VH-VL binders against Flagellar assembly factor FliW (fliW). Designs and how they scored, part 2

Target 1, 154 residues: Flagellar assembly factor FliW (fliW), of Carboxydothermus hydrogenoformans (q3adg3)
Amino acid sequence: MFILRLFSPAFGEIEADESQIFSFPEGLPGFSHLKKFLLIRHRDNSPFFFLIAIDEPEIYFILIEPSRLLADYHVELSCEQQGLLHLSEETPVLSLNIVRIPPEAKEMIINLKAPVVFNLQEKIARQIILDADYPVRYPIPLSKVKEKADAGTK

## First folded at step 12 (VH-VL)

Design z8 (from y7 with heavy chain Y32R K58N)
Fold by ESMFold2, fold request of step 13:
Structure z8 (fold): chain C 154 residues (1-154), chain A 126 residues (1-126), chain B 103 residues (1-103)
Amino acid sequence: as target 1 above (154 residues)
Amino acid sequence: QVQLQQSGPGLVKPSQTLSLTCAISGDSVSSREAAWNWIRQSPSRGLEWLGRTYYRSNWYNDYAESVKSRITINPDTSKNQFSLQLNSVTPEDTAVYYCARDIYEWGNYYGAFDIWGQGTMVTVSS
Amino acid sequence: DIQMTQSPSSLSASVGDRVTITCRTSQRINSYLNWYQQKPGKAPKLLIYAASSLQSGVPSRFSGSGSGTDFTLTISSLQPEDFATYYCQQSDTFGQGTKVEIK
């Protein structure tokens, strides 16, 4: 049963339930007034997600699950950062990274420095700036993504 | 290429309102990928962010606590500019005032001021 | 409100020298740190954003590093046009500035 219906210029009409809604206590940088977002996976077994602002559905972000493409990328949060997300040892967590795909580009640009980290139990999330020296602009060929998607879509 | 052009009087008497305008070329004041800021600089306080206006689905303002009770920043979409009004000024408000744009890269907000106006010296005195 | 302190407040250097400037905040802020150059009578100019990303048109002799509460700006080989005041900034707060002067 759907709990929420909204219209997005990019996605049309969307029906969602409460399990897909996350609270961002401080919003996202540059969007501090946007406190609630809808998280939608692009397709079953897709590495891509969309994060759509509920109050302003024309605002959305494309996220990727980096573990599907980058074996050596690890999200390590400080104790302080874990506290901000209410994380304990057993808390289920999802970490996704904002990507940019310029029009007609052959590459996507991933922000590896600042993943969006989701507490799947309490349904809160934050964009966290890591201490590790990861780049904010990491290019990756779209062909690498298509190879993984094709292998996993059947 | 984005440019910011400031205008407004450089001398304001105590207790009056400081009023400045920043005209934008090469970008839109209603861009959802930007925010439009006022920053001032004085020898005693250094660089001091005052506030900003920006559009997402509505217009929003954020103001520095130090001036929150006296400041107003307004966009003007028809003229593609934004303004600063600071009420009840004192000599402590004497500074060079800058308008500035926040940098934004396709869904990433770094909070960096990449484009600045030329600066307006505002003196509050006799 | 978080305090940001730059070190040193001023320094004297010669053309060709390696210069380092540090910026320390009193607590971690979940925001990016940025660096600016300002020459007398001019507006600040963005050099480095997100701690280490070089702004377009900025010479590669400028670099930034650091995380958490401690950040550095480095000029690998000081040029005559680099004598200026440098500021760090995070969120709505600026450091007090570091003036780089000619010996």
Scores: ipSAE 0.666, ipTM 0.865, lowest interface PAE 1.4, mean pLDDT 88
Fold by OpenDDE, fold request of step 13:
Formats: sequence, structure tokens, C-alpha cells
Structure z8 (fold): chain C 154 residues (1-154), chain A 126 residues (1-126), chain B 103 residues (1-103)
Amino acid sequence: as target 1 above (154 residues)
Amino acid sequence: QVQLQQSGPGLVKPSQTLSLTCAISGDSVSSREAAWNWIRQSPSRGLEWLGRTYYRSNWYNDYAESVKSRITINPDTSKNQFSLQLNSVTPEDTAVYYCARDIYEWGNYYGAFDIWGQGTMVTVSS
Amino acid sequence: DIQMTQSPSSLSASVGDRVTITCRTSQRINSYLNWYQQKPGKAPKLLIYAASSLQSGVPSRFSGSGSGTDFTLTISSLQPEDFATYYCQQSDTFGQGTKVEIK
């Protein structure tokens, strides 16, 4: 079993399994040079994840499972988009959204228009702009997030 | 608040190097939530993106394929500016050149150029 | 490389008119579409980002819509200051522009 070891200024020493490593063939929009990321759940039953650039561990993103906060949010990919991620009906998929938490803010901002979709079988992922009319900036009170995280409600 | 001020010669001879500078005010060339671009405009080619430079944990550059072999974009942190060098110019490089900022919100990239320089007309002629 | 085609290339309109400009891309790519306004001798100005989000300071008479390969910019009621050339942009590619002239 392959174990990844890296140091991140934000997280310190990190040890992870190879199953947590995902390839981003096109990188992330606005940061296309990063091709490999480590996905770590914040803690058990937490809706939060960290996406850490393996080649530059200083760079990381906070992701969230929006379905745990937004019951009506559904990610639908076109056939072309599914093809890009090698998705089929049998493919295990994880869909997360990048979260921005401005300093001193009482709200977090989620882009619901462009989730990060993970093919858990092939370990490839991509941020995908959806056709659905979702907002690029969706504010959520931090208090609501804390409540959901503590309650473990999906 | 944020302004871009361009400078450089407006006349360049064929085979020489086109050089322009863009001075930044109200933001930093090393901002992790911005990228700094050069774009040109001509009647024949329209608006054409040439390349960008930006800092995250390291410095990065992206160049358009059409000019990749001839172009260099360099940041200058000491002067808070960035430059364009385009080598071996021909009359086809005659255009108005703009520097521009595109904002990268952490995790969100719109690819939108929200701040522009005033433009510099550059003519390539003998 | 993608090709971006705006329709029409030019149009004549009067103050108060509803103006619609379309932008079609040759292929679908995973990047947002933006709209710009440009006046003679000036740099382009960002109007709409992410297909439908109004840039700060831009009047509400401007709106954007669309997805995939088809996008639209709408001016609900044309004002004197709106006579200009408009461009769509996706990734690092711009449309050829649409000139809105006074009738």
C-alpha cells in the first residue's frame, strides 16, 4: 500500500493513502498547473474536505458536501461532461463544492454552478460548470454549517 | 482604486523586439487572487489574448500558442509592474496592446478581465 | 482552439429599444462566458461575467443568459451611452464584436 507523506504549512505533516490521491488532467480553472491533489475529509461525518495540491502543499481548497446543507441541490452532468470524467451509471462519484470563507465573515460562499466532481474508481476529477441555473456565489451562514456539522445531518 | 498604467514605444522596426510595461496601482503583482495579462487588438485579428503572469505559491506564465515562441511576460515585484517582450516582430504585430487583470477568487475563476490599461498603439514598420 | 461568432456583427437601434446580441462557440468548453463593452479609443469594459452575473457598477438594463455553446447579451432599454461595440469572451478567446449604432 502506497502512503503519501507531505508537509503543508496549514496542516503540518500529512499522511494519506493512495486512494485519496486524485488526478486533475486539466488542473483547476485559474490554476491549471496543478495536476495532482490529495482529498482529505476534515473529520468523520464532517461535510468539509480539504483538497491539497501535492506538488505545492501550501495550496489547498476547502470543499463541502452541499447536499448536506441544500436538500434541493442536484448535480447533473451532460453526456459530454460525463465522458470527460469517464463516468457511467455504475461509477462511484463524489461531488463537492469549493467554499470560500472570507476573514471575519459570518458567511461562507459556495459556488453551486461549478462543483468539483470526483470519479472514485479511476481517481480523476474536474471542476465542472453545470448547465443548470445555479448561482456562482451562494452565501450560507456559518452558524448553519456548524449546526449541520455537529448534528451529522445529511 | 486599481489602475494599470502602460508605457513603451509605439514604433518598432521589423525583426526587433516590442517592449511594453504595465505599472500596477491599488493591487500587487504578487497577488494570489489576480493574474496579469497582455491582450492586443487589431482590425485584422480582433481582440487577441497573448499571455499572463501570476503568483500563487510560485510564479506561473501562460502564453498563447500563436506567440509562444516569441513572447515573454515578466513580473517586477520591486516596481509592482509587469512587462511584455515580443521578439522578431512583423507588421502583423501592429496593434493596440492592453495590459489587463483577471481576478482569481480562490476556487472560482471566471476568466474575466475587470481592469484594463489605457492601451498602447504599436506600429511595426520599416 | 475555439471559434466565437457573434450575431449580428452590427445593428442599428434607437434609444429605448431592446437589443439582443448572441454569441455562439464552435465547441463546448468548461469555462465561463463574459461580455464586454468597448467605445472608440478606450479599453474594453467588463459588463457580465459567468454568463449572467452583472459586474459591479454596471446598469441593470444589461443582462446575460445562456449555457453550453449559445449565449445572449440583452440591453432592455438602450441608452445614449450604450452605443458601442460589444464582445463576448470565453477562456482566452474573444468574439469578433457587435457594433451597436444609432439608427
Scores: ipSAE 0.886, ipTM 0.944, lowest interface PAE 0.5, mean pLDDT 94
Fold by OpenDDE, fold request of step 13:
Structure z8 (fold): chain C 154 residues (1-154), chain A 126 residues (1-126), chain B 103 residues (1-103)
Amino acid sequence: as target 1 above (154 residues)
Amino acid sequence: QVQLQQSGPGLVKPSQTLSLTCAISGDSVSSREAAWNWIRQSPSRGLEWLGRTYYRSNWYNDYAESVKSRITINPDTSKNQFSLQLNSVTPEDTAVYYCARDIYEWGNYYGAFDIWGQGTMVTVSS
Amino acid sequence: DIQMTQSPSSLSASVGDRVTITCRTSQRINSYLNWYQQKPGKAPKLLIYAASSLQSGVPSRFSGSGSGTDFTLTISSLQPEDFATYYCQQSDTFGQGTKVEIK
């Protein structure tokens, strides 16, 4: 079994398997040169994930599963966008959103306009700007997130 | 408040190097949530992005294909500024040159230039 | 490289008018579209980022909409200070501009 070992200043030594590695063919916006990332769930049943650049492990992003917080949020991709991710109706897909959590803030800011969409079968992913009119900055109280995480409820 | 102050000569001879500097106040050239750009404007070519420099975990540069072979953008952390060098200039490089900041909210790149320098008219003439 | 075409290139309007400017891209790309205002002798000013987000300090009469390859800037009620040239921008490419002149 292939094991990836890397050191991140934020996380220390990380050990992961190949199933957690995703290719970003075009990189991420602002980091077009970074093509491979490690996706790690924060904790069991946590809505939070970390996306860590494999080539530069000091670069990482915090992602969240929005379905656990927002019942009315739906990610709809165009046919072209689906094609870019090689998605079909049978393709297992994970959609996560980038969050910003200021150190002393009571709220986190979620980008709902541009989720990161993962093809779990082919291990490819992209941040996709949706056609739907979602905000790029959506504030959510951290207390609500904590309650959901602890309760394990959506 | 973030401000950009440009400096450099407004006249350059053909085949010489155009050099401009942009001094930053109220922000850092090494900010991980910003990128520092040069953009020029002329009647013939309109607004044209030339390139950027920015720091994340390392220093990065992006250059427009049209000037890639001739352009260098360098940060100076000691002076909190960044510079433009454009080599082998021709009259086609005559334009108003702007330095500008684009915002990168970590994980969200808008590509939006929210702060601009005052502009520098550069004329390439013998 | 993408091509960006604004429509119209110029228009005449009166104070209080609703003004609509369109920006069309040659292809769909995964980048945000932004709008700028520029007055003579001044640098461009950011108005709208990410297609529809109002930049801080910009009046609410400005709004942006659109997705894919078609975007729109709207001024709900034109004010005297709004006579200027407007530019769309996506992925470091700018439109040719739309000059809004007084009728």
Scores: ipSAE 0.887, ipTM 0.944, lowest interface PAE 0.5, mean pLDDT 94
Fold by ESMFold2, fold request of step 13:
Structure z8 (fold): chain C 154 residues (1-154), chain A 126 residues (1-126), chain B 103 residues (1-103)
Amino acid sequence: as target 1 above (154 residues)
Amino acid sequence: QVQLQQSGPGLVKPSQTLSLTCAISGDSVSSREAAWNWIRQSPSRGLEWLGRTYYRSNWYNDYAESVKSRITINPDTSKNQFSLQLNSVTPEDTAVYYCARDIYEWGNYYGAFDIWGQGTMVTVSS
Amino acid sequence: DIQMTQSPSSLSASVGDRVTITCRTSQRINSYLNWYQQKPGKAPKLLIYAASSLQSGVPSRFSGSGSGTDFTLTISSLQPEDFATYYCQQSDTFGQGTKVEIK
């Protein structure tokens, strides 16, 4: 509904509309003061997203949509967790995971234990710690990202 | 090889201000990848988190409700230190005081204290 | 207000024993659970973060598990250097401690 204009040292000038803005009622762990983020996809059909703090746009996170890479990964929220996100069966939801790419590494590291879950209707999001026994540090080869991306474009 | 070195007096009279400092080596107090905490330990209360200071794009503080009216934690970037000031102390504030760093992995903040100072025994008595 | 209770508060064990310590919260906290070891006169030492992730330099005989309100620290084969007090912590709250003593 409105155009947001934002300058980020990492991304330059960004122009986005209100549908890309999410409220984080508790912020992110370690960044509890940051309550509003801009979510942008890296490129069309990319599994990567950037989550950029609107009030402090030099702060950003890299997220991945795990469905492109990990067929057996399932995000199952408890009723309590669904309530925190105002979710019902008809609510459109996006689940993304924070990744880190160590310098000069051939792997990226995904936090599978605590996805960032987005309520796409109310535009709220939270990082949710799952009950399932997933690791907080899951390495995946960068070569696998290329293979999945190539398959997705056929 | 990050190390935290504490300093400050071990005896404080009631109603006065407890003042401690924590010197950081191998890391920066202004690191965006850290938070700098004070935690105390007494036989009656066990381990008790008091507060933290940290830099992201600005400086922030979080204080425990139990002490928030009396506590101040300040960074000193020129000396690479951070301090604790606890006002109006009573004998109930007698404890071993620790400074500690939080674990931070880019985008993943676990709230775990991975580096601790050596501890300072502070006794509040006349 | 959330209570964090460790069980047992103390235990006696022999070298080689399997030791299990539990940490229970009165309600779910959306934060990671961490475990520490403390020896007399020394600062706590981080063992496990995020419920099950082993801190670097910590022996693999230490492991953690659990979610929600119930968490467990396990020492698979107790060593002489493992006699200490163990604490769980979540957010800004610590458990009351579990002292592991030699039998």
Scores: ipSAE 0.666, ipTM 0.866, lowest interface PAE 1.4, mean pLDDT 88

Design z8 (from y7 with heavy chain Y32R K58N)
Fold by ESMFold2, fold request of step 13:
Structure z8 (fold): chain C 154 residues (1-154), chain A 126 residues (1-126), chain B 103 residues (1-103)
Amino acid sequence: as target 1 above (154 residues)
Amino acid sequence: QVQLQQSGPGLVKPSQTLSLTCAISGDSVSSREAAWNWIRQSPSRGLEWLGRTYYRSNWYNDYAESVKSRITINPDTSKNQFSLQLNSVTPEDTAVYYCARDIYEWGNYYGAFDIWGQGTMVTVSS
Amino acid sequence: DIQMTQSPSSLSASVGDRVTITCRTSQRINSYLNWYQQKPGKAPKLLIYAASSLQSGVPSRFSGSGSGTDFTLTISSLQPEDFATYYCQQSDTFGQGTKVEIK
């Protein structure tokens, strides 16, 4: 078992195992120098994840699993995009979207155009710009997120 | 409202260094939500991105391969500006030079230049 | 090493016409495509970012579409002030431009 220990100003000391580490061969746009990230779920049953840069752990991103909130959102990758992620039909995949919660937030803003797609077997990931015409700024009220989370608890 | 104001000489002799500055108002050169670029335009090459400087956790630079050996872009946080130095210029470096800010939202970089300086015509000639 | 080609290289159209400009890249780039307008003696002005997002202050007659290697800028009803050269851009590469002449 490999245990990674990080300190992040936002999260304090974090312990994680090797299975939570992903390589980003191109980094993220605007952060191309950051090639390795730790992916942690906010808590079990939460649609939220944190993606924390291992080399610069003050840098992190909030991700959401959209399937629980957006029934019509569908991630389709081209053959070329699937090749960049080493995907085949049997490959376990996780697709998450970057969110921003503006200061004094009543809404969160989701980038539906460019999900972060994780190859869970090879531990590589990339932000992929979809061919489908999704918005890069999709607002959703935080009250709707709370309502969905509360309903899921029942 | 963000504005970019350029300054620097319009005539440079071959083999010398081209130096320009871009002053920023309404934003900070150290903003973690921006990057600060130089782009030039000439009849022979059209629009050509030269490089950028930006702050995230540290200061970073990206330079176009065509000029990477000759270019330096530096921020100046005390004056809220950034500079371009291009060494060993030739007449082929004659162009209108622009500084520009790109659009950035945390975690989402679009690579689009939303604010431009007015441009500086630089002629390289003896 | 990306080749970005705009079509047409120039065009002339009447006020009210729908104008379509195409930008094609030689390979898919995992970066957003952006569109600019440039009038003589002025810096380029951002019109469209991320293929289809309209920049603030840009008239709604401008729109963008496309994905992968093929992108389109549309002016739904050409106005006299739309005389300009239009550029696509992706990552650090610009297209060669499309000159629009109003008649």
Scores: ipSAE 0.674, ipTM 0.868, lowest interface PAE 1.3, mean pLDDT 88
Fold by OpenDDE, look of step 12:
Structure z8 (fold): chain C 154 residues (1-154), chain A 126 residues (1-126), chain B 103 residues (1-103)
Amino acid sequence: as target 1 above (154 residues)
Amino acid sequence: QVQLQQSGPGLVKPSQTLSLTCAISGDSVSSREAAWNWIRQSPSRGLEWLGRTYYRSNWYNDYAESVKSRITINPDTSKNQFSLQLNSVTPEDTAVYYCARDIYEWGNYYGAFDIWGQGTMVTVSS
Amino acid sequence: DIQMTQSPSSLSASVGDRVTITCRTSQRINSYLNWYQQKPGKAPKLLIYAASSLQSGVPSRFSGSGSGTDFTLTISSLQPEDFATYYCQQSDTFGQGTKVEIK
């Protein structure tokens, strides 16, 4: 089994297996050069994830399961978008949204317009801009979240 | 308030190098939530993005394919500015040149230019 | 390369009019569409980002909509200061512009 070991200034030494590694063929917007990311859950049963750039471990994003907070939020991909991720009806998919948690903020800001969609079978992922009219900045009070992220984590 | 102040010559001879500087105030050229761009505008070519420089964990540059072989954008952290060099200019490079800032919220890159310099008319003529 | 086509290229309108400008892209890309206003001798000004988000300080009479390859900028009630050229932009490509003139 392949084991990834990397050091992130924010997380220290990280050890992960290949099942946690995802390829972003197009990178992330603003980071087109970064093609490999490590996805780790914040804590057991936590709705929060960290997406860490393998080539530059100092770069990471906070992701959240929107279904844990928003019952009416649904990610619908076009056929073209599904194709880009090699998705079929049988493909296990994980959809997470990037969140920003400003220091000392009472709310986090979620991008609902552009979730990160993971093909869990092929281990490829992409941030997808949805056709649906969702906000790019959706504020949620931290008090409504089961686990509060540290103020300095962003 | 973030402001961009451009400077540089407005006249360049063919085959020479066009050089412009954009001074930043109210923000840092090394900001991890910004990208710094050069865009030009002409009647013949309209608005044309040329390239950008930005810092995350490292310095990165993106260049338009149309000028990639001739363009260099360099940050100067000591002066909090960034520059444009365009080599081997021709009359087709005559345009108003703008420096501009991209909005980048960590994880959200909109590709939107929210702050612009005042523009510099550059004429390439012998 | 992506091509962006605005329609119309120019239009005449009166103060108080509802103005609609369309931007069509040659292909669907995974990038946000933005709208700018430009007045003569000035740099473009960001109006709308991410297709429908109003830039801070921009009047609420401006709005954006659309997805995929078709986008729209709407001015609900044209004001005197709104006579200008408007541009859509996606990724690193700009539209050719739409000039809004006084009727």
Scores: ipSAE 0.843, ipTM 0.929, lowest interface PAE 0.7, mean pLDDT 94

## First folded at step 16 (VH-VL; from q5 with light chain N34H A51V)

Design r2
Fold by ESMFold2, look of step 18:
Structure r2 (fold): chain C 154 residues (1-154), chain A 126 residues (1-126), chain B 103 residues (1-103)
Amino acid sequence: as target 1 above (154 residues)
Amino acid sequence: QVQLQQSGPGLVKPSQTLSLTCAISGDSVSSREAAWNWIRQSPSRGLEWLGRTYYRSNWYNDYAESVKSRITINPDTSKNQFSLQLNSVTPEDTAVYYCARDLYESGNYYGAFDIWGQGTMVTVSS
Amino acid sequence: DIQMTQSPSSLSASVGDRVTITCRTSQRINSYLHWYQQKPGKAPKLLIYAVSTLQSGVPSRFSGSGSGTDFTLTISSLQPEDFATYYCQQSDTFGQGTKVEIK
């Protein structure tokens, strides 16, 4: 439960506690040296999250919870993958997908093939490449995302 | 458009150091979205990844275990290039050497090599 | 580490043929599988990344599929420019190649 304080060029000064920190034992592909990330929800009930590297906070990823937008999207992990994440039957899990939002585009691009899966109990996470034939470049209109976010606002 | 242009000698004597350079145009060697690789190809071993250099907030190197004790890959930001040095070469190091860039997009690293240099044939022989 | 075996190691085919090349890995790994085309004297060219995603500028007659340890590159109707050697790659490991020759 300690207070983490760091500065990110994109987010300014950030104060966070232990519950928001995740260990990435193998980092992320292309960022294997980054082992600890801060997970921040954009706002309550928003499908967007930010994943910020603690050691290099200028590096961050935008994540989305696609289940709110894509009803047929299912994350199926093999027994081996579940073991890598220390998952058991009742372990609370969060699955998020990396997105790119071009500055002037009307669409965002989601990597549906490789969700980032979070063990919420042990605070470990990994990007998992699914067996299912999902695309790594899935475009979706930003208007669809805004509709879901607004409808979910409390 | 990103392009890679290789240079360096094609003949190296055993026990000497193989030294190649790869010049980058259309991108920066210090791009936080890139990684810069050396890959070689020989009839006996096929395609073999040797290592990479890349910048995030600091410079990092990854080297293949098979050459880890002999290899150095260095960026040169002023010339916008990166180099390969392979020490103590033997005839087993005879190969075509390629530089290549990792495919990266949208916060995703796929581990594919999307841009390649033209290749440099290096023969290790006295 | 990963051992990757392509089948067949070579094949002869005619223009218009459907060509299938397989890549088998020694174990499942948490990384993407990719396919390259290489012509003599040239660097490899990325065709397909992440199993099935076609690289920009690659003709739609090329397709990729597979999961786990078994992956396939398919050329639906072979063209004269497709005679080349094809390689799969996963992580930092390449397959030994499959040479597609004119029958």
Scores: ipSAE 0.713, ipTM 0.881, lowest interface PAE 1.2, mean pLDDT 89
Fold by OpenDDE, look of step 16:
Structure r2 (fold): chain C 154 residues (1-154), chain A 126 residues (1-126), chain B 103 residues (1-103)
Amino acid sequence: as target 1 above (154 residues)
Amino acid sequence: QVQLQQSGPGLVKPSQTLSLTCAISGDSVSSREAAWNWIRQSPSRGLEWLGRTYYRSNWYNDYAESVKSRITINPDTSKNQFSLQLNSVTPEDTAVYYCARDLYESGNYYGAFDIWGQGTMVTVSS
Amino acid sequence: DIQMTQSPSSLSASVGDRVTITCRTSQRINSYLHWYQQKPGKAPKLLIYAVSTLQSGVPSRFSGSGSGTDFTLTISSLQPEDFATYYCQQSDTFGQGTKVEIK
């Protein structure tokens, strides 16, 4: 089994399985040269994930699973967008959103307009801009998320 | 407040090199939350993105295909500025040149330009 | 190459008018659409980013909408300071501009 070992200043030494490595053919906006990322769940049953650039482990993103927080948020992809990710009806998919947690803030800001969609079978991912009229800046109270994150530690 | 101040000659002879500088205040040229661009505008070609430079853990450059063979964008961390060099200019390169910053908000790049320099008219003429 | 077409290229309007500008792309791409305002002798100013988000300091009379290949900038009630040229932008490509003139 292939094990990836890398050092990230924010996380220290990281060991990960190859199943956690995703290719971003187009990178991410502002990081187009970064094509491979490591996806790590924050903790068991946590809605938070870290997306770490393998080539530059200093670069990482915080992602959240909005479906656990927002019941009315639905990621609908066009046929073209599905094609970009090689998705079929049977393809296991994970959809996460970039989130910013400002220091000492009571709210986090989530981008609902452009989720990062992961093809868990082929290990490819893209940030997809949805056609739906979602905000790029959606504030969520941190208290709402903490309850979900702590429930996984029991 | 972030500001961009452009400098450089407004007249360049054909086949020579166009050189401009963009000085940054209120931000760092090596910020991971920024990218620094050159854009030009002319009546014939409209607004045209030329290229960008940005730092993450390394320095990167993106160039427009139309000028890729002739363009160089260089950061200068010591002066907190970045420059444009365009080689082998022709009258078609006559335009107002702008430096601009990528918008970064809440952990996202959008591909928009939120801060612009004042612009520099560059005329290519013999 | 992606082409962006704005319509109209120019329009005449009066203060208080509702103005609508359209931007159409030749193909759908996975990039945000943005709008700029430019006045003579000045650099473009970012008005709206990511289709519909107002840039800080921009009046609420400006709005953006659209998806796919069709996008719209709307000024609900044109003000004297709004007479300018407007540009859409997606990825590294700009539209040709729409000049809003005084009627």
Scores: ipSAE 0.888, ipTM 0.947, lowest interface PAE 0.6, mean pLDDT 94

